# Designs tried in a protein design chat: VH-VL binders against Radical S-adenosyl methionine domain-containing protein 1, mitochondrial (RSAD1). Part 3

Target 1, 237 residues: Radical S-adenosyl methionine domain-containing protein 1, mitochondrial (RSAD1), of Bos taurus (Bovine) (a5d7b1r34to270)
Amino acid sequence: APGSQRAALYVHWPYCEKRCSYCNFNKYIPRGVDEAALRRCLVIEAQTLLRLSGVRRVESVFFGGGTPSLASPHTVAAVLEAVAQAAHLPADSEVTLEANPTSASGSRLAAFGAAGVNRLSIGLQSLDDTELQLLGRTHSARDALQTLAEAQRLFPGRVSVDLMLGLPAQQVGPWLRQLQGLLRCCDDHVSLYQLSLERGTTLFTQVQQGALPAPDPELAAEMYQEGRAVLREAGFR

## First folded at step 16 (VH-VL; from u5 with light chain S96Y)

Design w4
Fold by OpenDDE, fold request of step 17:
Structure w4 (fold): chain C 237 residues (1-237), chain A 122 residues (1-122), chain B 111 residues (1-111)
Amino acid sequence: as target 1 above (237 residues)
Amino acid sequence: QVQLVQSGAEVKKPGASVKVSCKASGYTFTGYWMHWVRQAPGQGLEWVGWIYPKSGGTYYAQKFQGRVTMTRDTSISTAYMELSRLRSDDTAVYYCARWGYSWGFKNAFDIWGRGTLVTVSS
Amino acid sequence: QAVLTQPPSVSGAPGQRVTISCTGSSSNIGADYNVHWYQQLPGTAPKLLIYGNSNRPSGVPDRFSGSKSGTSASLAITGLQAEDEADYYCQSYDEYLSGWVFGGGTQLTVL
């Protein structure tokens, strides 16, 4: 018999509600997804991966990729049940779900909790509606804050938030104010992501055609450095 | 060895509040959701809500939203349920129950407390 | 009043087979959420009897079995014994209510 092995499992959800203007990944935006079929695929994939790798203990499970919060709680539960069948999944294992505000009502987040999710990663991206539109997001800053509040009610201290920097025409001062505002209502982790302009994306085309200014790498660097300092001072890592 | 020990019976007047405790032992308290279920005399079971002890996060049935508060003290592995603005139809045995034995929705209430009778009378 | 529907009572003689039905809807059992069963002896707390539609916890005799189809579930008890006299509850999750739901309970009398 093969030796015991511990691992963290990543579960990839391939669908998004809408393609972000900056995203060049192979994401699908289906109309009428056969979720039952997808559920079966995810279950088989997880079990196959665990069997082939010889993993005996799963320390954590992370649902990511496109917009995992579009999955039914039943689908998330089915994957966890399958993982537990194929390997030891301790009851206190960390189970994280990535969620976008547009698909994360309070009741839906609670349902994911019912399915076994015990940590959330919120794709907030920005607290500026103009920036959100630029990024191709369909949620508003208000939606984002509401989702964050609901998430924190359900899982206090276990809600991570993503914030982007280095957007076209974005300035250091206003961005820092966004970050500071976010920190007043965030109690776990904030991830800073610098925009990368990728060929073949809507955003790339807009910049190339002069509809939007090119991102300034110097300003982006300044945002990152100042942002990290602000996070550190606020007790965030 | 796994058990849930609940506080004793309570008698309250309408409009008052009651707080029931549930002490867990024999397992890692923070590793399992704790649920509360009540049963009126001669009636069936009714789900009230859950708390995730690791974080203190809660979710309540809509019927009890705004009137119930669930908390926990991890240092003593104890969960609490407080129900306010009590009325006669809140008279019931209140159970704490661990959500466990599997994963996902295959989980069930595998460990129950013995229940706490709360009587609301004028 | 209960979201899941059970018969109020069933009865059987020792050694007989009895079944208890649990009828749900498209938002719970019909949405393929797991059904669990609990046994409640007089004056005691409920005890988990069946989990995940048809699985028995440790210590539960194999004369207890569960099944699920469509919007309904069923608990079967073979070789009925006097000690089986109790109330039985089915339980599931309802996605519309976003919460756990119970049947109204079935009182089993052993004749």
Scores: ipSAE 0.848, ipTM 0.922, lowest interface PAE 0.6, mean pLDDT 94
Fold by OpenDDE, look of step 16:
Structure w4 (fold): chain C 237 residues (1-237), chain A 122 residues (1-122), chain B 111 residues (1-111)
Amino acid sequence: as target 1 above (237 residues)
Amino acid sequence: QVQLVQSGAEVKKPGASVKVSCKASGYTFTGYWMHWVRQAPGQGLEWVGWIYPKSGGTYYAQKFQGRVTMTRDTSISTAYMELSRLRSDDTAVYYCARWGYSWGFKNAFDIWGRGTLVTVSS
Amino acid sequence: QAVLTQPPSVSGAPGQRVTISCTGSSSNIGADYNVHWYQQLPGTAPKLLIYGNSNRPSGVPDRFSGSKSGTSASLAITGLQAEDEADYYCQSYDEYLSGWVFGGGTQLTVL
């Protein structure tokens, strides 16, 4: 029926604290960002999209993009309120927020919960400090585990974690150990992402100049296959 | 009819623990955060913490960290609040309250239990 | 002790207008967090009266109204009736405490 269209909504936060060495997306590093203005834009965009599309029911909301966890809980809340105003947003709707470990303390995660978030997607990427540095991430493995612990406490069984594979000089054995370590503190979903070297990125340049070895696609493939096997054995989707 | 039915009054000694139950009906239990709020005799309302029944996740006010445990049994749509190491100033009516009349920070405690009096006395 | 400050008591005659203030700070009302109001009749559990600063739940008469400005909120009751005699609490979220906070409550007496 025309008046019963259902949809999942994606909300894009365009800002990151720092550009990752591998990221070629059009993201911005905030310098005096008027979040209030951005909030208004996001609200208007969400409502406009819903009204134009004729969506009557929103099944889920996903906050992604750069680092959505840099948004204030107010911004997240405002968008959800706006969505609920424009369409039916069931109380049990899944609301997911992407978060980086350095941008999400326990109290901040709780604040997002207060705003209506009920699921987290943590951009962990690696449990190796050297790899994290290589990726241009600002958090440590320790930070990541701490964030996971807090997230798990707040939303047990509703924390997804991103883990990268196929990094320069990365080996299958150590990577599998990372994955196994991650599974000890993750009980929802693990997403495996193979690194793709993109032209124009810092990492691409470093590899091109010989500062870093080129990723081995065969090793990456092996990591992926073995990783999937480990996840299956552990009961992960 | 949406309602929260709480367990009966409790009398406890200092140092003991108390576990209060809150059974939800008339709505999807797992779809709403459940909060606990207490009120000492003749005093105001004090927020204790929340539980998200779908996951069992919890968050407590700092004042109660390490002393309160919130749990739930989804099979019977019941939330529990356990407070340990009780002292006289824990004497209060404890309320469970549903959070979810709206969204975002427009959400409020729209449904309340009738409260459970917990008396702590030597 | 309450994070939000309310007058301990207010009074009015039937038919009059009364207002109950709720004063917060930059970490709650001043940070633009919504204010909610609850009515607690003697010997009963609190009841949601106003949510989201100024919205009335179903069943709440329009003689109850809420407003917010700066670091403060206000509950107004027009056409005061005997059954309005109760305690009233404001409530918000505090980002410093990362939790919900209540006012100290206001006892409304209908003369």
Scores: ipSAE 0.830, ipTM 0.917, lowest interface PAE 0.6, mean pLDDT 94
Fold by OpenDDE, fold request of step 17:
Structure w4 (fold): chain C 237 residues (1-237), chain A 122 residues (1-122), chain B 111 residues (1-111)
Amino acid sequence: as target 1 above (237 residues)
Amino acid sequence: QVQLVQSGAEVKKPGASVKVSCKASGYTFTGYWMHWVRQAPGQGLEWVGWIYPKSGGTYYAQKFQGRVTMTRDTSISTAYMELSRLRSDDTAVYYCARWGYSWGFKNAFDIWGRGTLVTVSS
Amino acid sequence: QAVLTQPPSVSGAPGQRVTISCTGSSSNIGADYNVHWYQQLPGTAPKLLIYGNSNRPSGVPDRFSGSKSGTSASLAITGLQAEDEADYYCQSYDEYLSGWVFGGGTQLTVL
C-alpha cells in the first residue's frame, strides 16, 4: 500500500533575462516565449512528478532555476494550484521564489505574494557595481538594496539573500565590508556562494585571455571562512 | 469552528485614526493571509490590503498606502487594521477576511468577520 | 467605481433561472485570473459562494454555478428560492493594480 509520502517540490524556471557571465547552466534567454505553454508544461511536470512519486503531501515548494521572478504571478499560481490538486499542500507550506533585483519591483513581489509565495530568495550576488557588471548582472547595488527593502516589507524574516565570493580581483577586506553592510539590512538568511570558473562561460574566456585575473582560491577560502564567522557572530546560520 | 471576531463599531471625527481588530479562531492564524475589505453604506466591496501573519508582512492597495497600517499579534491570533487621517468617505463597514480554501488565485475570501462599522462624521 | 462590472439588479420568480454577469478586462478576468463569487444577505457579511470560476465550497447548493469566458464571468442560479435574495459580488485579481478587485455588486430580487 502506498504510504503517505512527504516531499519538497522544486519547480525549475528555465529562463533568464540575461545569462550571467559565470553561468554554465542550461538557461535560456526568452525570445518570444509562450508563457502559457510553459505554464502548462510546468503544471504537467509537477503533477506528473507527484503522481509518479506517490507523494501525498508537499511540505514546501521552491521556484528556482533561471529567474523565476520573470514568470507571471499567474504562472506561479497555476503551478501551486496544480500541486494542490495532485497532493495535499498545507496552507502553511513554505513557498519560495527566487528573484533577481532587475525583475523585481515592489508591486511585482507583491503579486507573487498574491500568487501564494510566502518566502523570497534574492539573487543579489554583490553590493559592488563593478562586481555586478563583471558577473553580467544588469542591476546595481542600489537596485539590489531597494529590492531587498521591498522584499522585507512584504515578507519580513523570510527573505534569503545570495552573496558571491571569490571573484576575479576581489579582496577579502572589501568583500567583508560588503557582507557586513548586507547584514545590516538582512534579517533572515544569507547564502555564500563561491564563484566557480566554468569552461564555456564568458568569464572563463576573459580570465583565460588575461582580461581578468584568475580567481584566487586562497582568498576565496579566506572569504568563506571569515564570512561564515561574521554570519555566525551576527546570529545567522 | 473557524471564525473571525471583529471589534465593535467606531465613531470618529475627520482627521482621527481608527484601529479595528480581528481575532481568528479555529485555524492556524499564521498560515493564512488576512485581508481587509471595506464596504461603504449602500456601496460595493473594496479591497484595502493584506497582512501575512506569519511574518507580519503587508501590502496595501495604492489608494490606502501611507494611511493604512496592518499589524498582527500572533500570540492572540489577532489582526489589526489602522486607518489614519480619516475622511467622511472612509465611513464603511470594514471586514477582515481570510484568504484561503485553495491555493494560488483559486484562493478566495472564505471566512469573513461580521464587519466593523466605522463612521467618520464631524 | 468598481473594476469589474455587474448589473446593478436582477430579478426572478421562484423556481426560475437567473444569471449575473461580471465583466472585467484584459488585466484581470481576461488575463485568466480566477473569478470568485460572494453572496451577501441583507445585513450580513459576504459569504463565499463560488471559487475558482466554477467551484462550490462545501455547503453551497449545486443550483449555484459559475463560469468564465474571455473577459467575463457569470453566476447562474437555478431553482431560485426566496432565500437567494441578496447582493452578489464577483471578485478577481488585477495584475495592473496588483490587487484584488470586486464587481459593483448585483442585487437579486426574488419576486
Scores: ipSAE 0.856, ipTM 0.926, lowest interface PAE 0.5, mean pLDDT 94
Fold by ESMFold2, look of step 16:
Order: structure tokens, then C-alpha cells, then sequence
Structure w4 (fold): chain C 237 residues (1-237), chain A 122 residues (1-122), chain B 111 residues (1-111)
């Protein structure tokens, strides 16, 4: 089989625990998730896609979307089983799960490992409790750091995190201190990404109505430039 | 030929430590979780924990936390299990086993070492 | 005490069918975790016999079969042969213990 038959697979989990104030993805807040039915659908979709595409080798699988750590480890296991039946899934493939601190206890992270996950992507967003509240996150900064520590014990060198910049009223100095504090805790990758005010989000409405100041684009650009410099000096990408 | 070759039998006194080795051959060592399972004389199988050789990440059964350390050396495809503060009820055959026949929860221990007898006696 | 319960022994004559039960709880088999079976001949390491409840690895004869229902699983051996005399262990994942668990083992005697 030639290299054109190789692929990376992205698996989208459609549910969140709570809708974030800044996120305009198609997400749902479950009231009684029939996960067995969703699991069956995800398996069928993965098998069908792989058969129709002619893909013979899957080198990575990424579980993302809403809050994949809300999924049962059974669902993650079932999708990986289906991929391995439909194509070659090498034993050393990267299998990444996105997690949030509120649904990612140490025992659940271990169960995802038992299901085949070998890398985590943790959506921290901020280490400032006021910023977390503004973003509609349900966890504190302390909870996030505890989850990060637990994840790194299970997946050393394989935990990435994200940090958001360009929030209303954010300043370069305090934000760089957050980043530097985060780098003392990280062992793989840190993603920096800019807040985008999207229509239909709570945060957009608050800015539109004058309840919050508009983000400053020049300040966000400075934060990104300085943040990239800090990451580069520390050896991160 | 896929094999796991374990170190030889050990006799230890209570309170000592033992380190058992498990050398893999015939497959990509870093691609598979390695588990440790023990079997006391005349008893059943008991799971001890795992190590993922690619990262060095470990997870131990609660019964062994604080006394077991699992490590590996990827340059010689070898996993290690060290058990400290030995007691007489740690006398057992210790197996390494590859977790690698399938994926997900269908995955199973498909290749086993021959076992290493550890005897703890005065 | 083993987390999964197996009968301590079973016996059968050559050519007979025998079954070995494996009873778990709501935190393992009853939570839909897969059951695997291992055969251990005297003086040897365990060998994978059945995985994923009912699948046979390459080289395992089709007279060995597995099934799972509710909180229990079963290994069936048809056409019993002298070489089948061994200990048999079931295995699953337990979400309360966050780890792998085994049955206490069943000694099969071929009469």
C-alpha cells in the first residue's frame, strides 16, 4: 500500500457539559444521553468512511469536538476497535483525547488509557478564575492544575494544553505570567489562540450591549508576539 | 519470533527489594503497553500494573502503590518491575505480558514471559 | 478473594462438552467490559485462548468458544481432549478498581 492510503482520523463528540460563552460550535447540553446509540453511530460512520475511502492505514486518531472526556471509555474503545477492523491501526499510533478539567478525573483518565488513549489535549483556556468565569468554564484554575498534574502522571510527555489570549480587559504582563506559570507545569505542547467574537455567543452579546469592553486587537497582537517568544525560548512549538 | 525473556529466579529476605527484567524481541517494544501479573504458589493471577514503554508512563494497582516501580530501557527493549519492602506474601511468579492482540477493551495479553519466581523467606 | 468467580474445578470425559462459568459484577462484566480467557498448562505461563468475549486468536481450535450475558461469561470446550487438562482464567476490566481483574481459576480434569 502506497502513502496515499494513509490517514489521520478525527472523531467528533457532539456534546458539552455546558455551552461556553465564546464558542459557536454546534454543541448540545445533554439531559439524558443515549450514549450506546451514539457509540453505534460513530462506529458505523468510521467503518463506512474507511471502506469507501480506500484508506488502508490510520496513523493517528483524534477524539475532539464538544467535550470528548464526557464520553464513556466504551465509546472510545469501540471506535478504535472499528478502525482497527477496517484498516491497519499501528500499535504506536497517536490516539489523542480532548479533555476538560470538570469531566476528567484521574480514574476516568486511566480508563481512557485502558481504552487505548495515549495522549491528552486539555482545554485549560486560562489560569485566572475571573477569565474562566467570563469564558463560561465550570472549573477553577486550581482544578485545572490538579487535572494537568494527574494527566502528566499517566501520560508523561504527552499532555498538551491551550491558553487563550485577547479577552476583554486582558493585559500583556498578567497574561505572560499565566503563560510562564503554565510552562512550569507543561511537558509537551502549549497552544495559543486568539478569542474571536462570534455572533450567537454570550460573550459577543455582552460586548455588543456594552457590558464588557471590546477586545483590543493591537494588544492581542502584542500578546501573541510575546507569547510566541516565551514559548520559543522555552523550547515549545 | 515474538518473545518476552525474563530474568531468573530470586530469593530475598523480608524488607529487601527485587527487580525483575523482561526483554522483548521480535516486535516494536515501544508500540505496546507492557503489563505485570503475579501468581502466588497455588493461587490465581493478580494484575500489578502497566508501563507504556514509549513514554515511560505507569499505572499501578492500588494494592502495590508505594511499593512497586516500573521502568524501561528502550535502547535494549527491556521493561523492569521493582518491588520494595518485600513480605512473605509477595512470594510469587511474576509475569510480564504484552497488551497488544487488538484495540480497545478487546485488547488482551497476547504474549507472556515465562515468569520469574521471587521467593521471600528468612 | 478473586473479583470474578469461577468454579474451582470441572471434569469431563474425552469427547464430552464442558463449560466453565465466570461471574462478575456491575463494575466489570455487568458494565459491558469484554471478557478474555487464558489457558495455563502445568508449569507454563498463561496463553490467550479467547478475547473480546468470543473471538479466537490464530491457532486456537474452534472447539473452544466463549460467550457473555449479563454479569456472567462462559467458556465452552467441545470434543474434550487430554491436552485440554489445564487451569482456565477469565479476565475483564473493573471500573471501580480501575484495573484488570481475573477469576480465581478453574482446574479442568480430563477423566
Amino acid sequence: as target 1 above (237 residues)
Amino acid sequence: QVQLVQSGAEVKKPGASVKVSCKASGYTFTGYWMHWVRQAPGQGLEWVGWIYPKSGGTYYAQKFQGRVTMTRDTSISTAYMELSRLRSDDTAVYYCARWGYSWGFKNAFDIWGRGTLVTVSS
Amino acid sequence: QAVLTQPPSVSGAPGQRVTISCTGSSSNIGADYNVHWYQQLPGTAPKLLIYGNSNRPSGVPDRFSGSKSGTSASLAITGLQAEDEADYYCQSYDEYLSGWVFGGGTQLTVL
Scores: ipSAE 0.509, ipTM 0.782, lowest interface PAE 2.3, mean pLDDT 84

Design w4
Fold by ESMFold2, fold request of step 17:
Structure w4 (fold): chain C 237 residues (1-237), chain A 122 residues (1-122), chain B 111 residues (1-111)
Amino acid sequence: as target 1 above (237 residues)
Amino acid sequence: QVQLVQSGAEVKKPGASVKVSCKASGYTFTGYWMHWVRQAPGQGLEWVGWIYPKSGGTYYAQKFQGRVTMTRDTSISTAYMELSRLRSDDTAVYYCARWGYSWGFKNAFDIWGRGTLVTVSS
Amino acid sequence: QAVLTQPPSVSGAPGQRVTISCTGSSSNIGADYNVHWYQQLPGTAPKLLIYGNSNRPSGVPDRFSGSKSGTSASLAITGLQAEDEADYYCQSYDEYLSGWVFGGGTQLTVL
């Protein structure tokens, strides 16, 4: 909008804790991360982009990408400080951090709160340990539920989560029970994501070689429709 | 004018509870974190915990976990701190303080209430 | 014991310069967290004096300055005036405690 330029800012953290078995994104797994250097780069990039774009007001900031909860709270704080220096960042702006359960203990989540984060997006993916192993996730279902409970105590009404559907050997009934169990814990937003088998991933290779059954697209469609119905009945989306 | 107005002094017996209020005016109450800090007579400052008024989320210093509860009422821009199972060493002035002035860890306690003296004696 | 260490007292004559040290550890100042300073006049609430290591909020005279290096921070006051007689507290964030920590306070006496 002319004369009153407003924006949402997305900050990309380029490193993951572990490469996911189903993801073909170009991500980096840490081996000697120089976080101070990355912090400086993120600050410079944010300030430069804001200055060049002419944006005067940033209404929200989202820290996403690999595993942003592996970042130091310093890095999150430094970016927010830099954004506020280069543009107006209202005190009530939404500041979201993506987190996973292995790097998002309650004390660490509180530190991100101290840094200025006021909303979380938690990558649960599943509440079934076998499914988590299949996906190459580093957390258990118990870890995920503990992290979710801690997050909701710190950020009540401001925690979003995701749940994957269409996994090999997944069934509608058990999956809907996962979703319903998750809704007893969730207080904001739930995202339903269908597994996509991408060439070059571990999961694709296992299915191609017959080590895992192929996902059933008809079953995935049923899961999505039934999942949407459950979400709407519970007052979500 | 930005102000934090606290409730009056309290005298309590050991084992009782106290609830201190902090009414904000002159700024958007839900946009800033609120902290509680105490100061025993003749002593330094000690952080008790924070509340984020927009969400009601809280986090307490370890020594107060299990004894402190922080709440707020956004309709009247008021934060509360309740401390239970009081002991004589809880005698202190209790301050509310806004976490603001900047962003991130450059934020500081930029606005303070005048304090509420809580005296715990038999 | 205070997590951040300050001298219990300092003194100076009007017009002189004094410094107040604040020593932390690897989990707070040494982890590069910001240091803030508060002035507390007798019988009053603390007042923000320095934020983000060295920044002065509006209305704080430029004779107050702050710095940080390694695990320590320092508040300098030049041109001492009688009104500067107060208690001074440093404050930072501690990542192991996941909370804010204060120095024990320094009583400044203007002679």
Scores: ipSAE 0.510, ipTM 0.769, lowest interface PAE 2.5, mean pLDDT 84
Fold by ESMFold2, fold request of step 17:
Structure w4 (fold): chain C 237 residues (1-237), chain A 122 residues (1-122), chain B 111 residues (1-111)
Amino acid sequence: as target 1 above (237 residues)
Amino acid sequence: QVQLVQSGAEVKKPGASVKVSCKASGYTFTGYWMHWVRQAPGQGLEWVGWIYPKSGGTYYAQKFQGRVTMTRDTSISTAYMELSRLRSDDTAVYYCARWGYSWGFKNAFDIWGRGTLVTVSS
Amino acid sequence: QAVLTQPPSVSGAPGQRVTISCTGSSSNIGADYNVHWYQQLPGTAPKLLIYGNSNRPSGVPDRFSGSKSGTSASLAITGLQAEDEADYYCQSYDEYLSGWVFGGGTQLTVL
């Protein structure tokens, strides 16, 4: 609105445990990260962005990017403090943190809550261990479900998850059963993401060299349509 | 006027349960975390746990895990703490406190209830 | 045993300066978590005195100040007054316990 600008703020965490085999995001694997220095940089960037944009009110904050749950709760708190100093951040603002199951123990999730987080997005990607290994994830399906249960105790009704489709060698039936199993333990939102085979990733190279079968676009389209139908039947939006 | 009004003193026998209430007024109840802190006679402050009234999410200090339950009723802006299997060393004043005043770890217990004395005796 | 260590008592005459220490560990104050201070007058609930290491809430006089260094924090009271006689508690977050911790309290006596 004129004279008062409102925004949702996205905060990018640039590090993860290792580079994903399928992802081309600009991410870095930690090699002795000075988190205090990164914290200072994120605070300065948030303040500068808000100053230059003229935003006066921040309605929500989302911590995403690499693996934000690897960040110290101090870093999350410092960014929220900086946002509140540079703009109005209402006390009931939605603050979401994206978490990886292997980096997000229950005690760390509670610490993020203490830092100001009140919603979680859990990057499950798959509930099949072979698919997780193909994606280069460091967690098992069991780890993912345990983290989900812990997250739901801390943030009931405020935990979203994602599930990838269109992976090499995936089949509609087994994938739908995976989705249906997930819905028995979800309490908020499920996101369906189709794999994009990006140049410069390990997964792209393996497909080009014949080490993995090429993804089938028609199969992926069927999976998406059937997955959306399952979500609607279960009452998800 | 921002305030927290707690239920009256309770006397209980060992093995019983007690439920203390804390009614908030003068602010948006669901916008702030609520903590519980206790103080035994002649002793210091001890953190019991928190509840986030908007979601109902809770987290308890390890000492109280399995014996404490925190709930809320958002329709009447009231938080509750129930402590079960009471022992004589649970005798204390139990405070509710709002977690606010700033953001992040600069948040503090900025508004306190006046406390509820719970006495556990045979 | 309190996780944060405070002296059990401190005394001062009116007009003097008094300092109350709060010593933690690498899992709380030493991990750069904020320290808050509360004043508890006899028979009353605690009241927030200092938050975020050194900030005063509205209505708290300038003669109260806080600081933090390493694993320790300090509350200073200058121009000591009779009404400052109270118990004082420091507080921080402890990442090992995954919760909030208090000092054992310091009883301030104004002579």
Scores: ipSAE 0.453, ipTM 0.755, lowest interface PAE 3.0, mean pLDDT 83

